Miniprotein binders against p55708. Designs and how they scored, part 3

Target 1, 336 residues: p55708
Amino acid sequence: MLHTTVTQLIGQTPVMSIDVPGRNATLVLKIEKNNPGGSMKDRMARSMVIAALQDGRLPPGGTIVESSSGNTGTGLALAALEFGLRFIAVVDHHAAPDKIRMMRALGAEIRYVEGDFREDEVAVVERQRLAAQLGAQLPGALFMNQSDNPANPEGYTGLVDELVAQLPDGIDAFVGCVGTGGSMTGISQRLKRNNPAVRTIAVEPAGSIVFGKPGHPYYQSGTGTPAGDEVGKVLDYGCIDEGVQVTDTQAFETARYIARRKGLLVGGSTGGAIYKALEFIGAGKLTGTVVTTVADGGEKYLGTIFDEEWMAKRRLLDPAIAAQLDGWLFGKARAA

## First folded at step 1 (miniprotein)

Design p1
Amino acid sequence: SEEEIKKIVEELAKRLGAKVEITVYREDGRIWVLVTVDGKTYYAFIEDGKVTIQADDPELAKKIAEELKKILEELGYEVEE
ESMFold2 (binder alone), alone request of step 1: mean pLDDT 64; pTM 0.482

Design q1
Amino acid sequence: SEETIRKLEELVRQLKETAERLKQSGDPELQKIADEVEKLARELEEIVRNPSPETLKKAIELMQKAIDLLRKTGNKEAEDLLKRAEEILKKVQEILEKS
ESMFold2 (binder alone), alone request of step 1: mean pLDDT 79; pTM 0.760

Design q1a
Fold by ESMFold2-Fast, scan of step 2:
Structure q1a (fold): chain B 336 residues (1-336), chain A 99 residues (1-99)
Amino acid sequence: as target 1 above (336 residues)
Amino acid sequence: SEETIEKLLELVWQLYETALRLKQSGDPELQKIADEVEKLARELEEIVRNPSPETLKKAIELMQKAIDLLRKTGNKEAEELLLRAEWILFKVQLILEKS
């Protein structure tokens, strides 16, 4: 088909497999970074905008507002361009700098929240408050409110249909990151509708409150729910078989490992999902076809996760992680 | 609801198995804790098999009591079970709150 807009290019992303010798398992990566906005959030952003235009909540030529970690904002910027809308992204210091630059390059208007915050803190309450205020005050404006928007999980059903077609021998498990809960909910519900035996494992950062653990700061962006925020209402806990936490060190060292050993640049949250998938495979808890998503690309993290000085200054380097990954993948650490 | 009940029954099975392992330890204190855990698992199983909002609330109370007893053991298998049980209790509480 000949496409006339960038958002028509969303979806039909490839898959890549990593065999795990000796574990009767294959880890399958759904390469969602290949969406035109660089992340799986393109699916959800398009879904939310179309729904709001179709039901009249958003007028033609209106303004969309969202509290963004970057990827959602990029997707919304693309959708705004397609539908002739203005987009305002509300951001804080926690967002990766290149994600903000990408949104700005696409014509998004960037609004920073004011306040004194630590580098590892998320100003989520202030971001949500400002976004809601702008949505209420500006004429023809709508705060998209992704954490509570039913069109968010609905945007991911096509991802599952693609996976089913790409993996005709079936899917035994899905391991994915949880932030708003939209992708975990949409993917898990659709997978279980096709095969209720599919195991679904949700991964949050250590310090995130999605699974009722004590909150503390974390460096992983675009994932988890920080202390002081509410878990997204779109999250359906009933479709998740297990919730687990991953540390920043585990997630970021895994992203670095995948880059150096497989040549694939993945984001930090993807590193966390891969770490937990391989941990469960290594322990014999997951077998067969285990799927996760490469939610976004490591190109956005070259000055952070893939910079050794940035990692060292934050005490995030741990060579034991590479040894663990070698053990799970190959049944032994690699010789020097 | 039915999937949640199945997960609670899986935890009941894991409580029975943990109690059996503690009984096999040869430690009189662990054997005493094992007897208490086994009794709670039996009560939990009976309640979970007759689900209502009232009985599920009672199941949550009994599971928390079993978790507290297991926490005293320092047993490796109990540690894994505790994390799983806490997650399922959290899930059940959220589902009941929403219903």
Scores: ipSAE 0.000, ipTM 0.184, lowest interface PAE 20.9, mean pLDDT 83
ESMFold2 (binder alone), alone request of step 1: mean pLDDT 75; pTM 0.704

Design q2
Amino acid sequence: STEEKVREYAKKIRELAEQMLKEGNLDEARKIADEIEKLAQELKKLAGDDPEVQRLADKIIELARQIKEAIERGDTEEAKRLAQELMKTAEELYKLLSK
ESMFold2 (binder alone), alone request of step 1: mean pLDDT 85; pTM 0.869

Design q223
Fold by ESMFold2-Fast, scan of step 2:
Structure q223 (fold): chain B 336 residues (1-336), chain A 99 residues (1-99)
Amino acid sequence: as target 1 above (336 residues)
Amino acid sequence: STEEKVREYAKKIRELAEQMLKEGNLDEAREIADWIELLAQYLKKLAGDDPEVQRLADFIELLARWIKEAIERGDTEEAKRLAQELEKTAEELRKLLSK
């Protein structure tokens, strides 16, 4: 059909493969950056808004409020435009500047939390408090509360249906980033419903508390749960076979590697997922068809992850990462 | 349902306990113990006020912590003994919830 709205362009994203024949594995990238809002979050944002309108929690012409570091807010801004809603995004300084600019360009109202916070420090408690307050006080307003919203994981079922159609020979494993837990939950439950043997690996930043490790600041945006926040209720730990941590250096160096070697510009969280997928493949822990998502594009990180001076100033550069990746992909560096 | 999710978590803890007991790499065993501890905490939040379920989940959480402490001290025999106890406790919880 000929599409008449931007939200109708959500989904039907392509896949690309990176073969690892020496390890009997193929890494498949689901290119979610190709959604109109630039990330996979378009799927859950559309799902949440439609559900709220259908069950009457959100009135026609109402206001949606959300705490966002960028991608979710962009998706919500697109959905708000489609359904004639007002959107207020509550943000902090941890969010990438271009994500904030994109939300503003789409007509979102931006509210910064008050206070002095570092760029590697997430003001989640203050963002959640302000968003909840606005949702309660403004007429016809609803705080979407993505971390506890069951429509969040439901929004990703279409992604799985696309993967199944694109990979008719089957999927052996899924490696994905975990933040609210919505995408990890929605994708994993749907994959395991189709084939219970699918191995699911959830990746969080080092310093995130999703898998019970001690909290500390991290630079990865749109992923993890920082210390002082609660892990979202939408996360179904039962559908995850293993939870692992990836450092900022591992994630960002991997994103830089993929850009330079494959010409694909990926975000930091994607770099982390690819690093862990290749590490598990290199160790023989994953074989066959291993899927991950390119959750968003590296275009939003040109002044950070892809800027050598920015990386060097934060002690994030490590040439050993490229050598590790070469070893896993080609079997050369590991076979000393 | 919440009841189905509690059963899922108990089954997962049992599977992880078996995997940990067979694991020869101590760093891998520590990560499995972290995972078991977290699942036990979430199971307790979902299980409500059933005292026997809470008791078993509390003990699983403690055993996971003690296993990590034993690994940190390099006491591999104690870590193995505690892992065996955790596997037995996890099976007891699974059986209790299968009723």
Scores: ipSAE 0.000, ipTM 0.416, lowest interface PAE 12.6, mean pLDDT 87
ESMFold2 (binder alone), alone request of step 1: mean pLDDT 82; pTM 0.828

Design q241
Fold by ESMFold2-Fast, scan of step 2:
Structure q241 (fold): chain B 336 residues (1-336), chain A 99 residues (1-99)
Amino acid sequence: as target 1 above (336 residues)
Amino acid sequence: STEEEVRLYAKWIRYLAELMLKEGNLDEARKIADEIEKLAQELKKLAGDDPEVQRLADKIKELARQIKEAIERGDTEEAKELAQFLELTAEWLRKLLSK
């Protein structure tokens, strides 16, 4: 079919496998970075906008407001263009610079929260407050509120239907990052409806509070819930078999490893999910077909994760991570 | 009605989960976990027609069992983490049933 809008290009993303024959496992990567906005968030952004237009919460020609880490904002900007809407993205310093530039290039209005925050902090409370205020005060405006919006997880059901078609022999486990909880919820619920035996593992940054561990700052963007914020109401804890933490070093070194060994540029949160998937495979805790998502591309992180000076300055480099990954993929098992 | 009873049990489980999370005495926390497990089993029986509620009831039962095991081996940090996970799961169930 000859497509006439960019949002029609959302979905039908490819899969790539990495065999781990010594562990009776295959890691399957769903390449969500291939969506037109560069991330899996295109799916939930389109879902939220369509739902709001269909039920009348958002009027024709109205204004969308969202607190964004970047990827959600890019998806919303694409949807806004298709439906003739304005989009205001409320952002902070934690968002990757290229994500802000991408939203601006797509016509989004960028509003920065005021105040100085540490580089590894997320100004979530201030972003939510400003976004809610704008949604309430501007004519025809709606704060999308992705963390509490049921159309967020609903947007990911098509991703699972694609996976089932692409992997006809079945799926044994899904390992995914958790932020708002939308993708983890939508994917896990749909996978378990198809096969209740599927293991679902949610990965959050060390310092994130999603599973009740003590909070502290972290560099990973677009994932986790920082201390002082409320975990998203769309997160269905009941569809998650295990919640685990991944450090910035583990996540970023893994992203760098995948780039060097497989030629695939992945974002930091994807590095974290891959690290945990391989750790569990290496320990014999996961076997068979283990799926994760390449949520976004490493092209947005060339000045950070993939810059050795940036990594060294923040004490994030650790050559032991590459050795661990080599051990899990090609050599002896790790017991932990 | 059965639907009203299902909501009542979910609400009770959520309240006990919050109490357990805030309990400083491990023996009392274990007793609360036992009660949660029993209530989740009754919820599962009452909600025989709803696979979503069945799934969440089973999850709560498994978490309660894991909490008791963590307490038995003296792993207070693991017990607390599991209790938080159970409280979060119970609150999700309560919200689901209030829709």
Scores: ipSAE 0.013, ipTM 0.583, lowest interface PAE 7.4, mean pLDDT 87
ESMFold2 (binder alone), alone request of step 1: mean pLDDT 82; pTM 0.827

Design q3
Fold by ESMFold2-Fast, scan of step 2:
Order: structure tokens, then sequence, then C-alpha cells
Structure q3 (fold): chain B 336 residues (1-336), chain A 80 residues (1-80)
């Protein structure tokens, strides 16, 4: 098929398997980094825009507003281009400069919040308030509100339909990262409609508050809910069988391991999901076909996660992680 | 605290560079350097010095990456 817009390239992403010999399990990676915006967020961004245009909340030629400096913002910028819309990204200074430049390259307008950047709670609240205010006050504008938008999880149903077609022997478990909760909710609900026995495991960074643990800082980007923020309303706790935490060291060392052993560049949150999937497989808690997503690519993290000096400076290196992964993948742990 | 003030100055320095406002940028870098010295942290001092050296060479990309590193450390210490 001959595609005429970039967003028509969203979806139909490949899968790659990693067999775990001796554990009666296969880890399947859904390569969502292959979406045109570089992440699985393209699916939900397009879904949110189409829903708003279809129900009349967003007029033709209107303006979409969102609080995002990451993958969601990139997806929304691409969707705005497809549908002839203006996109305003409301950001605070937690946003990485390169992510801002990517959105600007795609035509997004960037609005920084002014406020007390020393009080994370105030900055987060003001960012959301400014986005909502712009959506209410600008002509033809709509605040997408991804954390509370039901079209967010709906955007991931096609991912599940692809997985079902790609994996004819069935799916026994899904392990995924939780941020807004949209992908975990959309994927988990659709998987359970197809097979109620599928096990769903949500992975958050250590320091994230999604599952009620005490909050503290973490380096993992685009995942979790930090202390002082509110867990998104789109998260359906009822479709999640288990919530677990992964440390920055576990996540980042796993991403580095996958790059060096498999040649696949994955983002930090993906490293966390893979670590937890392999940990559960190694412990005999998950068997059969275990699916996770490569939510975005490691190309964004070449100066951080994949830079040994950056990792060492932050005390994130731990060679024990590679030994654990070798033990889970190839049998008994090589390091006692 | 000095660490919290460093976060604020980094935000304003990045804005100044993005807007091409080099006069404001220079003033902010002077303030950032003084506060970094007052923290007594060898890590903050080293990163601020590296950022200043990068911008003196016209290497804006390295400067912005170092600013991001300092900011992440400030967030790590003061999440709320």
Amino acid sequence: as target 1 above (336 residues)
Amino acid sequence: SPEEQIRELIDRAIKAVENGDMETFRKIMEELWELAKKTGSPEYEKLVREAEEAIKRGDKETFLKIMDEIYRLAVEEHPE
C-alpha cells in the first residue's frame, strides 16, 4: 500500500522473540519504537485527535494543547500535521532539551510554565492548569488531557489485534510499563476480552507512586507517576493482576545488555519491563508466551543510559545485573 | 536552598540560550557559578564549570546536555 501521510505508518509493528531455554518460556518484544514518531505513543495520540474531531470537541483546523515534552508530544505533533491542526506543547524544565527540539522540528509550539520550579508539586499543577486554560480560552482549541482521556487506552486496541495475529499459539502474560496507565489499560482490557486467563503485570520505576509505595526521584523518563502528581484516571487497576517496581540500575543495565547481546536499542523504561519479565520467568512465575513492548528506542539515550561515564557518575552501573540476566536466559546464574 | 536555586537558574539559562539572549544568559551563568560554589558539592561545581567551558567554545549542544544533567541531579535531591 502507498501511504500519503506519516501517521498512516503507525502500527503493524514487528515482533521479536527471545527464548528462555530451560524455563518453558519465550519473551516476545513488540517493537513499538518502529512507529514513525519513534514510540507506541503515536497510537494513542492519533486516537485522541480522531476521537475529538469525530465528536466535534475539536473543530477542523483547530488547536490541540497537551502537557507533554516526551513521546506523547511527538505523537500529537505528527497527528496535528496529518489533520491540519496547530499543536501547543506545555512543558516545564524537567523536559530534556533534545525532546523539546524534536517537537519544535515537527512544528509544535512550546509554552514553558512560569512558577516555582523548586516545588515539583506546584510546577506539575501549573503545567496542567496552563494547558487546560489554553484549551478553554484559545479559539478552536482543546486540551487533550491524556491522563484522563478515554481515547488514550482505546488507541492501543490495534496493538493487541496485531499481537493476536502474530502469536497464533496464544499469549500467557503481558508485562508493560505504567505512566498515564493508558497503554496498560488498553492492552490489558483487550487481552483479557480475548482470553481472561492472560496475566497482566504493570511495571513502575522505584520511586513512582502508582501502586502506593513511597515516592522518591528516579531517572527513568516517560514512565511512572512522581510524588506530588496524580495517577491518571485512565488507569484501570481492575485489569492489572500485579504491580511491581524496577530500579533505574536494573532498567538501564538491562537496556545496555539488550543492546550489546541482541543488537536492539531500547529505551530505559523498556529495559525495566524486560528486566521484570525475565525475573518472573527466571523465578518460574511466568511461563509460555510472555509479551512486552519496546515502547521507544535507545537512540534518545545515547548520551545517557548508553554512555558509561554518564552512568558511572550517577552510580547506576552494576555488573551483577548482566549476571542475573545471563542466569535467567541461559539457565543457572553464572554469578553466585 | 542553593540546590533549589540552581534548578531555577538552569531553567532560565536554557530559555536565554533558546531565545538567543546572550546578555541574560551571561548574567545567569555568573549567578549559577556562585551558587554552585556555595553548595560545597564537587559534582555541582564540576558540572557548572564544564557547562561554562562548553558555551565558551560555542558548543551549545554539550552545554544543554550538561544543564540537563545538573537539573536531573537537582530533581533527584528535591523531588517535592
Scores: ipSAE 0.000, ipTM 0.135, lowest interface PAE 19.2, mean pLDDT 82
ESMFold2 (binder alone), alone request of step 1: mean pLDDT 73; pTM 0.623

Design t1
Fold by ESMFold2-Fast, scan of step 2:
Structure t1 (fold): chain B 336 residues (1-336), chain A 117 residues (1-117)
Amino acid sequence: as target 1 above (336 residues)
Amino acid sequence: DPETHFWKAEILYRMGRHEEALKELDTVISINPDFARAYYLKGMILWELGKPEEAKEAFETAIRLEPENPDYHLEYARFLLSQGDLERAREELKKVLEIDPNHEEAKRLLEEIEKKS
């Protein structure tokens, strides 16, 4: 099919398998970084904009406002261009710098929240307040509010339909990152509709509060819910079989490992999901076809996760992680 | 920080405090003369204050700085219609449709112009 707009290129992403010798499992990566905006958020952004235009909450030629750590904002910028809308992205310093540059390149209006925050702190409350205020006060504007928007999880149903077609022998488990909960909810509900036995595992950063653990700062961007914020209303805990935490070191060392050993540049949250998937496979807790998403690419993290000096300065390097991954991938199964 | 002054200008504008909003926009422009949104909002405020020559100059500057922004062309078209310049308004609305072929408001305004001519 000859496509005439960039948003028509969203979806139909490839899959790549990593066999786990000596274990009854295959890890399958859904390469969502191949979306035109560079992440799986393109699916959700398109869904939210279409829904708002169709039900009249957003007028033709209007303005969309969102609080974004980058990937959602990039997807919204693409959708705004397609539908003749303005897009205002409310951001903080926690977002990867290249994600901000991508949004600017696509014509997004960037607004920084005021205040002094560390790079490992997320100014979510300030971002949400400013975005909501702009949406309420500007003419023809709508705050998309991704964490409470039902069109967010709905945007991921096509991803599951692709997976089912690509993996005709079935899917035994899905391991994914949780931020707003939209992708975990949309993917998990759709997978369980097709096969209620599918195991769903949600991965959050250590320091995130999604599963009730104590909050503290973390470097992983675009994932988790920081202390002081509310978990998004789109998250359906009922479709999640297990919630687990991954440290920045585990996530980032795993992303570096995949780049060096497989030639695939993945983002930090993807590193975390892969780490947990392989840990569960190594423990014999997951078997068969285990799916995770490459939610975004490592190209946005070349100055951070993939820079040894940046990692060392923040005490994030740990060579033991590569040894653990080798053990799970190539060693004998640990649990019977 | 020009963004903070622009945000303040928008809030002042919504409150009907037009003169204070203009002062904040002038601050934005003095810091960053290429800040297209400041000229756009300034054009709307000047139009509401009954200063059409200054409003026109502001809209034209916003369009020069960001020619592919459909909102600048749309608002300038509405301004031109209010001034009785149907020909230029039609040109600006066609530019909106070049950027966004499905823009309903631009189509509606073009149909109104065709009925008048």
Scores: ipSAE 0.000, ipTM 0.085, lowest interface PAE 24.7, mean pLDDT 86
ESMFold2 (binder alone), alone request of step 1: mean pLDDT 88; pTM 0.847

Design t2
Fold by ESMFold2-Fast, scan of step 2:
Structure t2 (fold): chain B 336 residues (1-336), chain A 99 residues (1-99)
Amino acid sequence: as target 1 above (336 residues)
Amino acid sequence: SPEETVKRLQELIDKSIELLKNGDKEKAIEVLQEALKIAQEMGDPELIARTLWTLAYLYFETGDREKAKEYAEQALEIARKHGLPEIEKEIEEFLKKLE
C-alpha cells in the first residue's frame, strides 16, 4: 500500500536472532529503531495524542507539552505534525544532542530546564515541573505526562502482536529497559495474557531507584528513575518477574560489542538489556526464545558511547566485558 | 519582589494541574483565578493573556461556554494590543470551536 503520512510507517518492525551455542537459547532483537522517528517511542507517542484528542482533553489545533529524553519528543513531534498540533519539548543537558537536533528539524519548540546538572544527572523532577507549568499556562495546551498516562503502555500492544506473529515457536522470556515503565508494562501484560509462563525481566541502570536500590548518578539515557524522583504510575510491578541493575560500563561496552561483532548500532539502554539477557542465558536461568527490543539506534550516540575518547575520559572502558560476552555466546573469552 | 511573585504564580499553576489530573476541574479553576489575580498585579501582558486563555479552556471543559468565550475574548484583546501573534492565533482557533 502507498502510505500518505509518516506515522502510517510506525510498526511492522523486523526481528533479528543471535543464537547462543551450547545454551539452548536464541536472543531475538525487535528492531524498534526502524520506526520513522528512530525509536519504539513512536508507538506510545501517537497512542497518547489520539487518546487525548478522543476524550477532549486536547483541543483541535492545540499544544502538546512533554518532558523528553529525546525519543518520546521525536515521536510526539511526528504525531503533532499528523494532527495539526504545536509541540513543546522540555529537555535537560542529559539528553543526547542529536535527539534535540532531530526534534528541532521536525518543528518542535525546545525548552531547556534552568540549573547546572552533571551530564550523568537526569533533571527529571525539574523537567516534569516545567512541562506541567507550560501545560497549565499555554492556550489549549496539555502536558502529556507519559509516566502517568495509561495510553503509554497501551501503545505497545501492536509490538507484541507483531512478535507473536513473527515468532511462531513461542516466546519464553522478555528482557527490557524500564524508564517510565510504559513499554515494560504494556509488553509484559500482553505477553502474559498470551502465555502466563513468559518470564519478564526489567533492567534499570545501577543508580536508578525503580526496584528500591540506593540512588546515584548514571550516564544511561532515557532509562531508570533517578534519586529524588518518583517511579511512574504506569509501571505495573505485578507483571514483572525480576528487576535487575546494569552498570554504565556493562551497557555501553555491550552496545560497542554488538556494533563491532554484528554490525548493528544500538543505544546504551539496549546494550544493558542485551548484557543482562546474555548473562541470564549464560547462567542457565533463561532458555529458548529470549526477546529484547532495540529501542533506539546507536547513531545518536556516536559522540558518546561509540567515541573511545569520551568513554576513556569517564573511566567506562573495560575489555573484560567483551571477553565475558564472548564466553556466554561462544563458550570462550575473546583474545586481547 | 517580582521573583517571589513569579514563584507564587508558578506554585498556584502547579496546584491547578494537580487538581485537573485528579478530576477536580472546579477547584482547578478557582486556583487559576488566584493565579490570574497575581498575573494582573505583575502587569505582564503575556502571562495575563495566557492565564485568561487557560481559564477559558477550563471553563469550556466544565461546560461553561459563556465564561469560556468571555475569558478567551479578554485574552485575545490583550494578545492583539501587545503584539503576541502566536497566542493570538491559538485563541482565534479556540473561539472558532465555540461557534
Scores: ipSAE 0.000, ipTM 0.086, lowest interface PAE 25.5, mean pLDDT 85
ESMFold2 (binder alone), alone request of step 1: mean pLDDT 85; pTM 0.831

Design t3
Fold by ESMFold2-Fast, scan of step 2:
Structure t3 (fold): chain B 336 residues (1-336), chain A 85 residues (1-85)
Amino acid sequence: as target 1 above (336 residues)
Amino acid sequence: DPETHFWKAEILYRMGRHEEALKELDTVISINPDFARAYYLKGMILWELGKPEEAKEAFETAIRLEPENPEYHREYERFLKSQKE
């Protein structure tokens, strides 16, 4: 089919399987990094923009505003170009320069929050305040507000429809990362509507507060809710069967392992989801077709997760993780 | 683990999921009936749900369990004034 716009390329992403010999399980990776903006956030960004245009909250030719220095901002920049909208990305001075350059290359206007923030300070509250203010003050403008926007989880329903078509033998479990909660909610609700027996497991970083554990700093980006922030209203706890934590070392060593052994560059949060999926398969807790998403590509983390010096300086290297993964993937099934 | 259920209730409350938050708080209270802060948060939620008699009882229980906690007294007094007895 000949597509005429970049946003028409969103979705229809491939799947890749990793068989787990001896454990009656297959791990299936939904390769969401293949979206034109490089992440699964393209789906929710397009969904939010279309919903706002359809219900009249955003006028034709209007302006969208959002607080994002990452994948959501890239997705919104693409959607803005497609629908003839102006996009203002509100960022803080901790934003990576290459992410800003990507959004700017796509025509986004970058607005920095004002103030002298320490390197350890998170300007989330000020970014959200400025984004809301711009949405209210500028003519024809709308603050997208992804963490509270019902079109966010709705944007992921097409991903499930694709999985059902790609996996005719059925899906037994979904293991995914939780950030705003949009993807976990949208995917889990749709999977359970088709088959209520599907197990849904949400993975947050150790130090994230999504499932009620005490907060502490973590290096995993674009996932979890740090202490002092609010869990997004789009997260439906009722569709999540189990919430689990993954450490930075487990997540990052797993991402490095998948790159070296399978040739697939995955992001840190994806490494965490894969680690937990394989841990549960190795323990006999999950069998059959176990699905996770490759939310974004490891190409974004070449100077961090995939840099030996960066990992070593933060004491994140642990060769025991590779040995553990080898045991789950190639070892004998756990005895009953 | 009553503390885990309590933190989950706080998160659900912040999300506006009041009935689910109450269910988690009831679990906390069933495990540890002396968990004063669970009664306090339950009082706040029942107040927002328009159940003032149940809210009053919950606030009073929190104060009885931790009588020197100034936060409980401040919010309970604010609640009583809002009801205009």
Scores: ipSAE 0.000, ipTM 0.102, lowest interface PAE 23.3, mean pLDDT 86
ESMFold2 (binder alone), alone request of step 1: mean pLDDT 86; pTM 0.834

Design t4
Fold by ESMFold2-Fast, scan of step 2:
Structure t4 (fold): chain B 336 residues (1-336), chain A 111 residues (1-111)
Amino acid sequence: as target 1 above (336 residues)
Amino acid sequence: DEEKARELYEQAWKALDEGDYETAKKLFEEVIKIAPDSEYAARSYWMLGLIAYRQGDLDEAIKYFQTVVDKYPDSEWAPYALLELARIYLEKGDKEKARETLERLIKEYPE
């Protein structure tokens, strides 16, 4: 079937399996990087825009505003183009230049917060304040507010419907990253409506505060909630069976492993989810069909995670991780 | 003894998680003593900075975070130590020092 708009390409993403024959399990990867904006955030962005247009909060030809320098901003820029909307991305000078350039290339207007100096918390607060102010002051404008927007988790229901159709023998567990909580909430609620026995495991970076652990720095981007921030209101803790932490070394070494062994470039947070899924499978805690998402691609991390010098300088390289993954996947002597 | 340093670091974190700052501080200091050239030493200096900050000793916190940046620039914690330094300088009203620190973060750690 021929599609006529880029947003029509959102969804219907493929699945890839990695068998774990020694552990009575199969890890299934939902390849969300194949969305046109390069991440699963396209689903949420489309959902938020359509909901706002349908309920009248956003008029035809209106303006959408959001505080995002990453995947959400890219998804919103694409949705804005297709629905004839103006998109304003509120950013700070700490945002990666290439992510800003991508949004600009897609027609987004970039608004920087003011100030000679900014802290991470101060920058986040000012970005949210400016985005809310623009949404209130500009004619026909709406601040999307992804962390509190119920259309955020609703945007992921189609992903689950695809998984159910693609995996007719059933799904035993879902392991995914938690950031705003939108994807974990939307996926987990929908999976449990279809089969309440499904196990849902949320993965946050070590140093993230989503599950009450002490806050500290981490390199993983687009996932977790740092100390001092508030966990997104869209997160429904009640649909999450277990919350676990993954270190930067574990996440990044796993992303590098998947690239070298499977030819698939995944982002750092995806590496973390895969590591935890395989760890649980290796420990016998998960069996059967275990699903995770390839939330975004490794292409934006070529100068970091996939650069050995960058990793070595930060003491993030650990060859033991590849050995652990081999042990869990293939049941070598060290895993026995 | 890097293995022992890792174990002490994890024990210190458990004490910190429970709000026992005195025990956490002692354990982080021990990590630095036994493995001063390790990544765990860098992380322990950062944790000591955080504890000092929570106890209201901004000057001590600055010294600890500065040590992470100066002695462990390749540590995964170094860019976050710069971020904490900028926050403390803003809190102290040193706008110029905060600006310089944030510019250094952007230039040396664009991630």
Scores: ipSAE 0.000, ipTM 0.108, lowest interface PAE 21.6, mean pLDDT 83
ESMFold2 (binder alone), alone request of step 1: mean pLDDT 80; pTM 0.759

